# VHH binders against Thymidylate synthase, part 24

Target 1, 260 residues: Thymidylate synthase, of Methanocaldococcus jannaschii (q58167)
Amino acid sequence: MVLNINSFYKNCRGEFMRAVFIYHKNNQRMEKFYKNLLNEPDFCRICDDCYNCRGNWTFKNNVKNIVIEEVYEEFVDNPYDYLPELPEGDICIAQLHEDLLYELPLLLKEKGYKALIVPSETPHDLSLALRRDLKRVCSNYNIEFENPKPFCSLEKKEGNEYINKFIDYFKIGKPELEIEVENGLIKDVKVKISAPCGETYYIAKRLKGKAIDDLKEEIANAHHNYPCLASMEMDKELGDTILHKAGYIAFEVVEKALKK
Short names: E, the ipSAE of ESMFold2; O, the ipSAE of OpenDDE; V2, 0.75 times the mean of E and O plus 0.25 times the DockQ between their complexes.

## First folded at step 14 (VHH; framework vhh_7sr4_2)

Design z1 (from y2 with A33Y; at its last look DockQ between E and O 0.01; V2 from the best seeds 0.00; counts 0 for: pae E 18.8 > 2, placed apart)
Fold by ESMFold2, look of step 14:
Structure z1 (fold): chain B 260 residues (1-260), chain A 119 residues (1-119)
Amino acid sequence: as target 1 above (260 residues)
Amino acid sequence: EVKLVESGGGLVQPGGSLRLSCAASGFTFSRYYMGWYRQTPGKQRDLVADITSGGYTEYGDSVKGRFTISRDNTKNTVYLQMNSLKPEDTAVYYCAASRFLYPEGYDYWGQGTQVTVSS
């Protein structure tokens, strides 16, 4: 990706995709997902020897964020004291207090949105009860709905036309890599789809030059050193922590990419 | 104050039907999960049925196909229609309400209503 987003869009035959991230002030996880798609130069400062492994691209003209004030009360009697009028858009990515989130599908329907993604980075980001209700209401409104846990587990699925386009257009979701091996060493790693937090680029950089037989520690160290922010709290639905799930996804993706 | 008041319990012969009602007050009914549980002496409370705020239902294995849970958000009431009753359905039936489902149960419980299937 050596082209800016406007040049990429003009050369691409896909639809114009507009994504809106809506989340509460101080939600560092959602902020990181949004800023990953902006790709401003200060987004990642992990490496002393940075060579801009992410490349020169941006989706700044295709993504917007809406930052909602913190909700301190347990229940919100009037969600519209907090929720603004939504801009026109195609897909919404949201983490909100559940009384606000409960109202969101109606707002999305009224503005012609086609999909809603509510990622879970902690066990508490979306209750199972509200997930069940959101699936039903979104289906009734002809809005695609997914609750990936973690967000980097999001993959294409039959019936998810717009979410599948989101993954293809923004190149985020369950990571996909292309790995070139020469003489038992990793010669190059190309990121086809990045984790939404951006760690996949860092993992790809750390793998370059490594022996294919020594990857476990390299991947684990890269995953640990990158601020992915997924929870270390045990999640009953997963039977493990969400951070461990994200780490296992990273291992699986690298192993699959090594097969030729 | 949150209140859940069950009614409609009583004595019924095997094969008969009974309809339980639970009137709710003190919270926004349309936003809560509602459920029915039952308990026999010396046993834990067992799930009979629950219903989401949006109307989706789930049933315990022993009552599936015979019992129907429903809700009327305009009357703040949840119902349990019990058909083809068996002596094993004899229990105290409790109405429950919760904003979220927890593994250990619901936030609020009624006082219970006795259902006895006998003779």
Scores: ipSAE 0.000, ipTM 0.143, lowest interface PAE 18.8, mean pLDDT 84
Fold by OpenDDE, look of step 14:
Structure z1 (fold): chain B 260 residues (1-260), chain A 119 residues (1-119)
Amino acid sequence: as target 1 above (260 residues)
Amino acid sequence: EVKLVESGGGLVQPGGSLRLSCAASGFTFSRYYMGWYRQTPGKQRDLVADITSGGYTEYGDSVKGRFTISRDNTKNTVYLQMNSLKPEDTAVYYCAASRFLYPEGYDYWGQGTQVTVSS
């Protein structure tokens, strides 16, 4: 990992990636995802004994947020009244009114974007109909598209070259941990990939020193205290809440790490 | 005092092999990411390979398939096995250690060891 002349982060492959977040004002979830990547000192102050468990890294030079005004209308007559000119970028992460989202792929194409990620944290963030349309349109524009629900479910898969790179570059998506166990206790936990909200770092901290048998409870408590901002509303597609799914992911990633 | 001491560099013919070692002291080795960088005069220092405490590795594209990074936590040593060396691999190779992954760089650096690939 090195900085270029412009202080942009490059990975070991010499790659440079730009991520642009676009969302409405007062969208706390997207704001949290964006700020997670900034990793400002004041981003997380949950712990009384804070020792900056996240470290001193930052992607401030690689990420940008575009915050647009809230849309109150059910139907937007002219989406372009709200949509600004997009900056240069490689990956776009968007949560927008559906009438705006519909227009976004074209704008992304014009600017040379390679991927669009539309996370769903509530059942109302993206309809099934628009998801299908976005998949189709993005495909036509040779833009990779994913709708992770929740955002922390985003994982690498074949065919998503740029989204996979996004995950590896920014180290966010479906969480991945390294866990060292000694004498039945968690000796150390390293975050390889964090949930986009940053919760994985908090979980990692909480797990240290704990017995293997107590991890489930600890994860549950961590999930509650951070907290996860996914919706508690029933998602018909999932047959469960997105919050629950996020919780299950948190358990799964720890379990997986322990089996290694 | 934190110390990273590289060894194993030298002159080798194209197609040859070298094994670099970096002996670390002054910090809890097992908790750190370890990496190898290389630099040629007038150019940026580039990451060649890094390894997590758990053994997860990442390589630069130019060395993938030829170089292997490994670590021995019992010896506080990180290794770089370099096979099928090419003239373009000629550089000063630096060992680096970091508690976290920083876009800005690593916490600690070695003095570097010269690797020269030439006929």
Scores: ipSAE 0.007, ipTM 0.206, lowest interface PAE 11.4, mean pLDDT 90
ESMFold2 (binder alone), look of step 14: mean pLDDT 83; pTM 0.841

Design z2 (from y2 with A33W; at its last look DockQ between E and O 0.01; V2 from the best seeds 0.00; counts 0 for: pae E 19.7 > 2, grease 25.6 > 24.2, SAP .688 > .668, placed apart)
Fold by ESMFold2, look of step 14:
Structure z2 (fold): chain B 260 residues (1-260), chain A 119 residues (1-119)
Amino acid sequence: as target 1 above (260 residues)
Amino acid sequence: EVKLVESGGGLVQPGGSLRLSCAASGFTFSRYWMGWYRQTPGKQRDLVADITSGGYTEYGDSVKGRFTISRDNTKNTVYLQMNSLKPEDTAVYYCAASRFLYPEGYDYWGQGTQVTVSS
C-alpha cells in the first residue's frame, strides 16, 4: 500500500511534528538552527569528521523555512507587505522585526499552530516589552510561547506540552549528555539533546579521550571554535554576554553528566 | 602581552565613509571572536558588529546594511567598513576580543578610535 510521505517521520510513539522557521534574509543564526535539523553532509566542517559525529539522520520532511526580506525602516506601517501566508505547521521558530513579530501570533492562530519560540542570540533580538506582549497575546490564543536567551537555554516546563514535544522530537534545546569514564579518562560521550546550533556533537567529540580533571579549557575552546554565533554584546538582563551564558550552559551540562 | 590597536577614525561628513582597522597580537587570533563596539559619553558600550572565529557576522540594528565587519586571519586584523555615516554614529569605537566563557576568563579591549560625523 502506498505510504504517506509525512508518515515516514513519525517518532517511536507515532508523534509527528512540523516546525517552521521564519527569519530575515541574511540571518545566519536562524539559518544555522534550521540547517542543523536538515543535517546535510557539509553542515559541520570544523573537524575532518564532524559529520560522522552527528550520525546519519534528517528532519528535512519535518521542517520548513520562510525567508523574509530585510526591513531597514524603524517602523513598518503594514506588516503584511512582508508577512506571507503561513504553511501548515505545529511550531514556529521566529526572529523578525518587532512590528512583524507582534502580528505573527494572529497568523499562527489562524493556521492552528500550537507554539511560538523566539530565540534571542543578541540583546536586540527581542525587547523585554515585546516579550511580555507576545506572551500575553499567545496565551490569549492558546499558543505556547518561549523566548530562550540563548536558544540552547530552552528546557521543558510544565504547561508547555508542544514545546516539550519539540525538544523531545528534534532533540534540540538545553543539552543533555551521558558520559562514560574509565580510569579518569572520558571513554565515550552520548548526546541526548543537542544545542540548536549543533555544537554539542562537536563538544562530545572533543571530550573523548580527555582527562576528567582538565575539561574547562577544552570545553571553552570547543565552544569558541564552533560557530554558535551568540553575541559578545553585554546583555543588561543577563548581566553578561549571551556568548558567556551559552558557554556556561555547555560547561554546566558536561559537569552534570560527570556527576551522573 | 595582548594588544588591540584601532586605527582609521576621524572626522567625516554625513553620508561619507570610513574604514576602521584593529591589529591584534598576543593571542591565537583565528580562535577568537572579534567585535566592534561604540560608546558615547555617559552611555554603555553598544555592539556595532561582531564576527566569529568561523566568519559568521552580526550587526547592531542601527548599522545593519551600512556597516560591514570582516577579518583577515593572515594579518591578525579585523575591519569595519562604515558607509552612509550619520551624526548618530559619532562615538568612540572599540575593538574587542573574546575567548573565555567562564568567570576566570579574560576579555580584551582596545583603547578606542574617535569617529565624528559632522559638517
Scores: ipSAE 0.000, ipTM 0.138, lowest interface PAE 19.7, mean pLDDT 82
Fold by OpenDDE, look of step 14:
Structure z2 (fold): chain B 260 residues (1-260), chain A 119 residues (1-119)
Amino acid sequence: as target 1 above (260 residues)
Amino acid sequence: EVKLVESGGGLVQPGGSLRLSCAASGFTFSRYWMGWYRQTPGKQRDLVADITSGGYTEYGDSVKGRFTISRDNTKNTVYLQMNSLKPEDTAVYYCAASRFLYPEGYDYWGQGTQVTVSS
């Protein structure tokens, strides 16, 4: 057995990518996204019959988290009191107070970052106004920018070279499955891309051995039990809850896989 | 005891073919994903091909269209058919088994077999 201690993960293309997560203390959602990529043994213990369905992979050498103090003020006079010096990286995933977030593109540019992803899991994570500003500012700095709402809606897009690479490298974003069906039963499920929270692995496990007609119910149950941490608060932009959207994505992914 | 034993490596001329085999024992083969990786001295181990328990395959970009991975669960063996071999394919090829495939996430590794492509 080869133990690759302190080795860097390289994808099938031999690429190396660094992702930096930055969020406030006690942000459970961002913490979950980060820990998903670490894939520590204690990350998921949902199943009574756990056999480590995720495997023993880890991106611990490819990802870092920067956890900053909580900001209680509505307005921050000096964002730099909270923002530390950033490490070198390629992709930044950030969920911060808006006054801090506003300053982030400049800091990223100085460190050579290629992309900024700001996931929204609640209606209050990013205002429309700041989204527009971030798009503009990032564009000016030649930094790719996406605001997936929810994070599991992140898809590859033309023009997003580095974000696309991020999705392929870390295999997180809008989920993608390969499903083998035999005699009306799910024989095998391959997770190509997982939701950033890791839910897709759990779904995949639950689908195995199930009849096609029962999959909707299984997906719903899986989504409930993992659980999805997206907000149940109405998002005016979506006209629905972000939690619901995440659920719909889970269904869609399985449906798409079955049609192939 | 878990064992992965590679065979079929050797010296071949450019444009030639080889078929690698990996015989597995000590675990429930049919439940595992299998993969082939290769490594040259001083470089990192790279994915060549992998196959799920259900037979879904993935290939490294450099070998797509030339290499084919397959498995026989009745024989607990995974194969790598290598066609149109190139000098750059020269490496030690490793067989790996895992519940879920990532280069650093394999549960078991073979000792490797040398493949040399040279005129």
Scores: ipSAE 0.006, ipTM 0.224, lowest interface PAE 10.6, mean pLDDT 89
ESMFold2 (binder alone), look of step 14: mean pLDDT 83; pTM 0.833

Design z3 (from y2 with A33Y F100H; at its last look DockQ between E and O 0.01; V2 from the best seeds 0.00; counts 0 for: pae O 10.6 > 2, placed apart)
Fold by ESMFold2, look of step 14:
Structure z3 (fold): chain B 260 residues (1-260), chain A 119 residues (1-119)
Amino acid sequence: as target 1 above (260 residues)
Amino acid sequence: EVKLVESGGGLVQPGGSLRLSCAASGFTFSRYYMGWYRQTPGKQRDLVADITSGGYTEYGDSVKGRFTISRDNTKNTVYLQMNSLKPEDTAVYYCAASRHLYPEGYDYWGQGTQVTVSS
């Protein structure tokens, strides 16, 4: 499949946003979030009958990734054995070993970053204590901080100027849909904001032509079949699995869209 | 083997002060999250204060402004300075430590030290 990739003019004075994804080698979840924003033709191969439901957009000139070697030791005495000099950027999305992640806000401050998002896709991606530390350190540096669990629970929040702009600019976070219904059937589904894993486009495709009464089953089926890679391990803080929480968000979003 | 040994408990009058100490060994102290919890008979343990490896503190609502947690990484010791003590502060105080703090709670606990505030 051939896509029409639009580039952003690098030196223009218009508003644009730069995001940097930093994560360990073999972190498939973080890589999927990054690649979702590239929207290369081979990103999604789930459907035999693909018609490019995602469309011909890309943020390839607005996003970069930094892949860090895996850390096998329990303690890292010198985080800078792993952490590189950061590129220019506005917002960082990160999942790293705790000793590396603790150092990250200082590096972000030195490069003028405005926000840090640390998604949790497994119960142990970020400890409660480190979440508390990151919030305080980032606040002291005037860096916005969020730890969405899962990433698709990220929504706009008063006081989060740059994270709110991130959601609006990249169109990822807590999903938002527009649904057109005729004769009790779903006529069209437009994705306004996608889940960061990209599943919202797949859900939208699967809803077209379905009866309103069948939607809960269709959403659950689509969510379970899409490779979001969120954990099915019980998360004590949520009282459920992270994958199930993401599924409930998807259902809630469709319900909200139907009431409009 | 991880060891946490509390000291400094005792009997004190209302309005008085005590300083608790927790000597730690068997782990890299500067890399661990430390906390103080207390328990009265028949109740679950309540958070009194904790301090992260980065030095940030949190306090239970009933002790804010009266208690101060601190740590000395050169002595592998965490402290709890308790001022303006009230009868409701009477409890067994436990030191706790964890490399990571998850919803499952702290990994290691001390034996506890009794604090009694009475006339």
Scores: ipSAE 0.012, ipTM 0.508, lowest interface PAE 8.4, mean pLDDT 86
Fold by OpenDDE, look of step 14:
Structure z3 (fold): chain B 260 residues (1-260), chain A 119 residues (1-119)
Amino acid sequence: as target 1 above (260 residues)
Amino acid sequence: EVKLVESGGGLVQPGGSLRLSCAASGFTFSRYYMGWYRQTPGKQRDLVADITSGGYTEYGDSVKGRFTISRDNTKNTVYLQMNSLKPEDTAVYYCAASRHLYPEGYDYWGQGTQVTVSS
C-alpha cells in the first residue's frame, strides 16, 4: 500500500511544480493559504464530526513559505533589508509591503520564476498604482501576473500558461464542483478546484444530503462558520466588500455545478 | 491498516473482456472515492475511471464506451469491466481510494495488477 505520495501529484503534463509563498509574519490569510496546501491533519477541525473530509493529500514537497518580519514603516528605504534570497521556484504567491513588492519581480526573474500572484484579501493589500506597475514590470520580465481579489477569484485565462498550470496542479483558485443530485437532494459533491483557503471542502461536506432549495442558506452558513477571511471593509474598486465577493463566488460555483 | 487488493488481471486477446476487482479494507469504503489508474513502464499513471461514493463516474477519454466502473459497498469492492480491449490497454492497473478525489492523486493505492492485451 502506497500512502499519498507527492510524486503522484503531477500536472496534466506530468510536470513537477514549485510554489513559493512569501508574506509577513502574522499574516493569517497567507498562512492559511499556505497551510491549506500542506493539508496537515490539524489544519481544519471545525466540525464536531470531523472525518477528514479533505483527505490525506499534501503538497508539502511542492510548496514552501518565506515569512519575513513585519514592516511597520510607511516607507521602506531599503527593501532588501527585508527581502531574502529567493529559493528556486516556478510560481510565487506574495503579499508584502508595497515597497518590497515593487522589487519582487526582478528577484523572481533572476531566479527563473514564471508567474507572480498577488492576492488581495483587503482593500489595502495592493494599490491600483502598484498593480499597474507590477503588470508592466512583470510583462517586461516575461512573468505572468495576476492580482485576484479575492484569491478565490483566480481563474484560468488565455495567455497565463503557468498560472493556469498552477491552478490545475495545486487545484486552488476559483472553485469548481461536480454535484450529483438525486430526488432533489445533493447526493455527492466532488471538489475539482478549491478556494485557496480550503473552504470549498467544507462547503462540499455541508452540501451533501441537503435539498437544492436549501443550498443558498447552507453556503451562507458555511462562510460564516469556516469562516471566510476576506475583509469586510468596503473596497472602492469593487464597490463592495471582498468578503461579499467571495460569498458570491461560492454561490456561483455551486449554481454552475448544478446546471451541468 | 488500509488495504487495496486488485484481482482479475491477465492475458487476453484483442476484442476480449476482463473484469478487475479491488477489495478494500481498513477504511469506511462507502465514504471514499474509488478509482482505477493504469501505468506503463516509463510513463505517467493515467486515470482510467473513478466513481464517487454516490456512484458518479468519470472515465478517461480512451476508455469511454468500453470500460465501466462500479462499486458494491456491501462487499467493499470496486470493479472495472473492460470490454473491447485493445493492445494499447496493456498496463499495470491500480486500484485507488481517496476520501476526496483529485484528478492526479489518491490517498491510497493498491499494488497493481497486470493486464496484457495481445494476439
Scores: ipSAE 0.005, ipTM 0.221, lowest interface PAE 10.6, mean pLDDT 90
ESMFold2 (binder alone), look of step 14: mean pLDDT 83; pTM 0.841

Design z4 (from y2 with A33Y G54R; at its last look DockQ between E and O 0.04; V2 from the best seeds 0.00; counts 0 for: pae E 13.5 > 2, placed apart)
Fold by ESMFold2, look of step 14:
Structure z4 (fold): chain B 260 residues (1-260), chain A 119 residues (1-119)
Amino acid sequence: as target 1 above (260 residues)
Amino acid sequence: EVKLVESGGGLVQPGGSLRLSCAASGFTFSRYYMGWYRQTPGKQRDLVADITSRGYTEYGDSVKGRFTISRDNTKNTVYLQMNSLKPEDTAVYYCAASRFLYPEGYDYWGQGTQVTVSS
């Protein structure tokens, strides 16, 4: 293997990152985030000319998922009819019915988790009230908390020791690219950090060989062709759709890479 | 309408025991964290004990080892077993309920029950 994950994930104290994804059955967005880190050969089936632009890495030994039965009722009287005992872990990535999510910080505290990420891919994935409550409760438990909207907006933040390590270890979050340009054409694109959905690898493939003067259209087309799954519903907090926010992020990170 | 009703207070000799009960209604009891606080005149209410829906408990330093909080979700009731009572335990005891166990305090409060420890 070309990627040496052993030299990155283990320090002199034998530490490593363990991430647990917890989400409802049929949550395609969360399942895609989890499967992106497995990187099995059938994860991405977009191109008829695939050359495995993602490479042969995997985090299958460092990630687990917990799939919770769908909740159809508006209110859950007994959350523990749904919630299992959590495994040992360091970081939890969660998207759950809010009555279940209310209980999650205590379960995380009991198992020694250091961080909770609740991504929002639709305006309804996490209410503002619960986001505020989760931030306070997690702070009381010394658990780092972030609600990236969308997940690909997650970036390093001073004071977020474990979430910063998550981004560096798993190489997902707000995308980061290195672009090599020769004679006004893109010669190579290296993905340093991918969007959690994996689209950044597809964008990188689509950019190879393109002239740097017309990239906006190419990036928009790549974004539309990749199943990002973020909502097209207007989000009052953003003043735009979450899908549009993800598209602006994709454009921004390519622009930053070209200025290098 | 949310209602918390304490009972079981009274007069007890030093070294004695009492069991407080708090009957709850008007919310989904099994999802709420429950607690007991106490207050002497002129002072702020102090945490005595709290308990989560899964039975995780915390206690104030002065009562740890002597008091036990428990809950019965089938009866919507939280209890405080108070053993080895001391005169310093004399206070009004309040039942409290909150959706989260966090430092901002509790959402709902009972009217209180008097506990008096005196020979």
Scores: ipSAE 0.000, ipTM 0.275, lowest interface PAE 13.5, mean pLDDT 84
Fold by OpenDDE, look of step 14:
Structure z4 (fold): chain B 260 residues (1-260), chain A 119 residues (1-119)
Amino acid sequence: as target 1 above (260 residues)
Amino acid sequence: EVKLVESGGGLVQPGGSLRLSCAASGFTFSRYYMGWYRQTPGKQRDLVADITSRGYTEYGDSVKGRFTISRDNTKNTVYLQMNSLKPEDTAVYYCAASRFLYPEGYDYWGQGTQVTVSS
C-alpha cells in the first residue's frame, strides 16, 4: 500500500475507488463508518495505552460524506428538497428516509455510480418492501445493491464486482483476521478486513497475548467496550437483535481465523 | 377511521375467475403498500400478492401467472384478478395496507372475503 498523502490512495494495482456516504444529520452510526475510513488520530479513544494500533492509513481522499437535514415527516412529497447534487463516485453508502432512498438509484445512475450499499443497523432502517424495490430498481440501472444487516455482515458475493472491490479496497465489511498462535497464546493478529465501525482493530489488539481458551470472553468484552452501535431492538427478520448478530460475527471471524 | 372493505368473493368452479376488490379509506392510499393475503382455518395467512405505492408487484409462488394485483389510486382501491382458480385457492382473502412492510405485520387489515373453488 502506497500512501500518498497528497493524492488518492492507490492500491497495489494502481487503482483508486471513490465512496460517498450519504445520511441524515445526527446519524452517529453512519458518521462512525465514515470517520473510520478517515482514520483520524482522534477517531478512537478507547484505550488508555493507545499506540495507534490502526496504523497511519487514511482514505480521506477517497471518501466523501453528504449530510442532509433530518426528515421528520412521515411522507416526503418532494424528495429533491432534501437530496443534493451528488458528487462523482463509484460506490454510495446510504441511510436515508425511504422516500429519499427510493430516488437515490436514479441520481446515482446519472452520476455513474456502480453500487449502492444500504446498511441496516436498526430494524427500521429499511423496510422489506423498499429493500425489494431498491434491488429491482438498481438492477434496472445496472447498479449493484446490498443491504447488509448489520454493516459488518457485508461479504463478497458472486456477481457483485464493484461491491467486492469496495470491500477489498477499503478493507471494510465482514471482518477477516489472520491469527498467529504460539504456545497456546495469541502471538499476532492482523486485520485484513475490518468491521466498518473499526471494532476489529480493537478486538485484534485485545486478543494479543491471550490464551485461546480466553478468547470468547475477550471478544465479548471488546464488543462491549468499543462499543458496537447496532440496535438492541429485536429484529424480527433476524429473530434477534442486530447488536447480537454483530457480536456473533466477531466471534465467528476469530474462530475462522484460528482454524486456518 | 381506517377501513378496508373486501368484495368480489364467492363460489366458483375450478378453472373459473373472480375479481376481488378492496376499497380503502381513512389514510393516504397512494402512499401505502397494499396486499392480498389468504388464510384457511388453522393455518397462517399467506401472501397472495402485494403491490407497492409505486406499482411494483410480487406474487406467491402458487398463484404466479394466474393472479394479478393492481391498484387504482383515484379510487383508493386495490384489485386481485384471479384466473384459472383451483380448489386449493379456497380461503378467506384479506386485504392489507401498510405504510412500510416489516416482519411485524401490517398497519391495517380488512375483515376478509370468502373464496370457494368447488365443482
Scores: ipSAE 0.533, ipTM 0.810, lowest interface PAE 1.0, mean pLDDT 92
ESMFold2 (binder alone), look of step 14: mean pLDDT 83; pTM 0.843

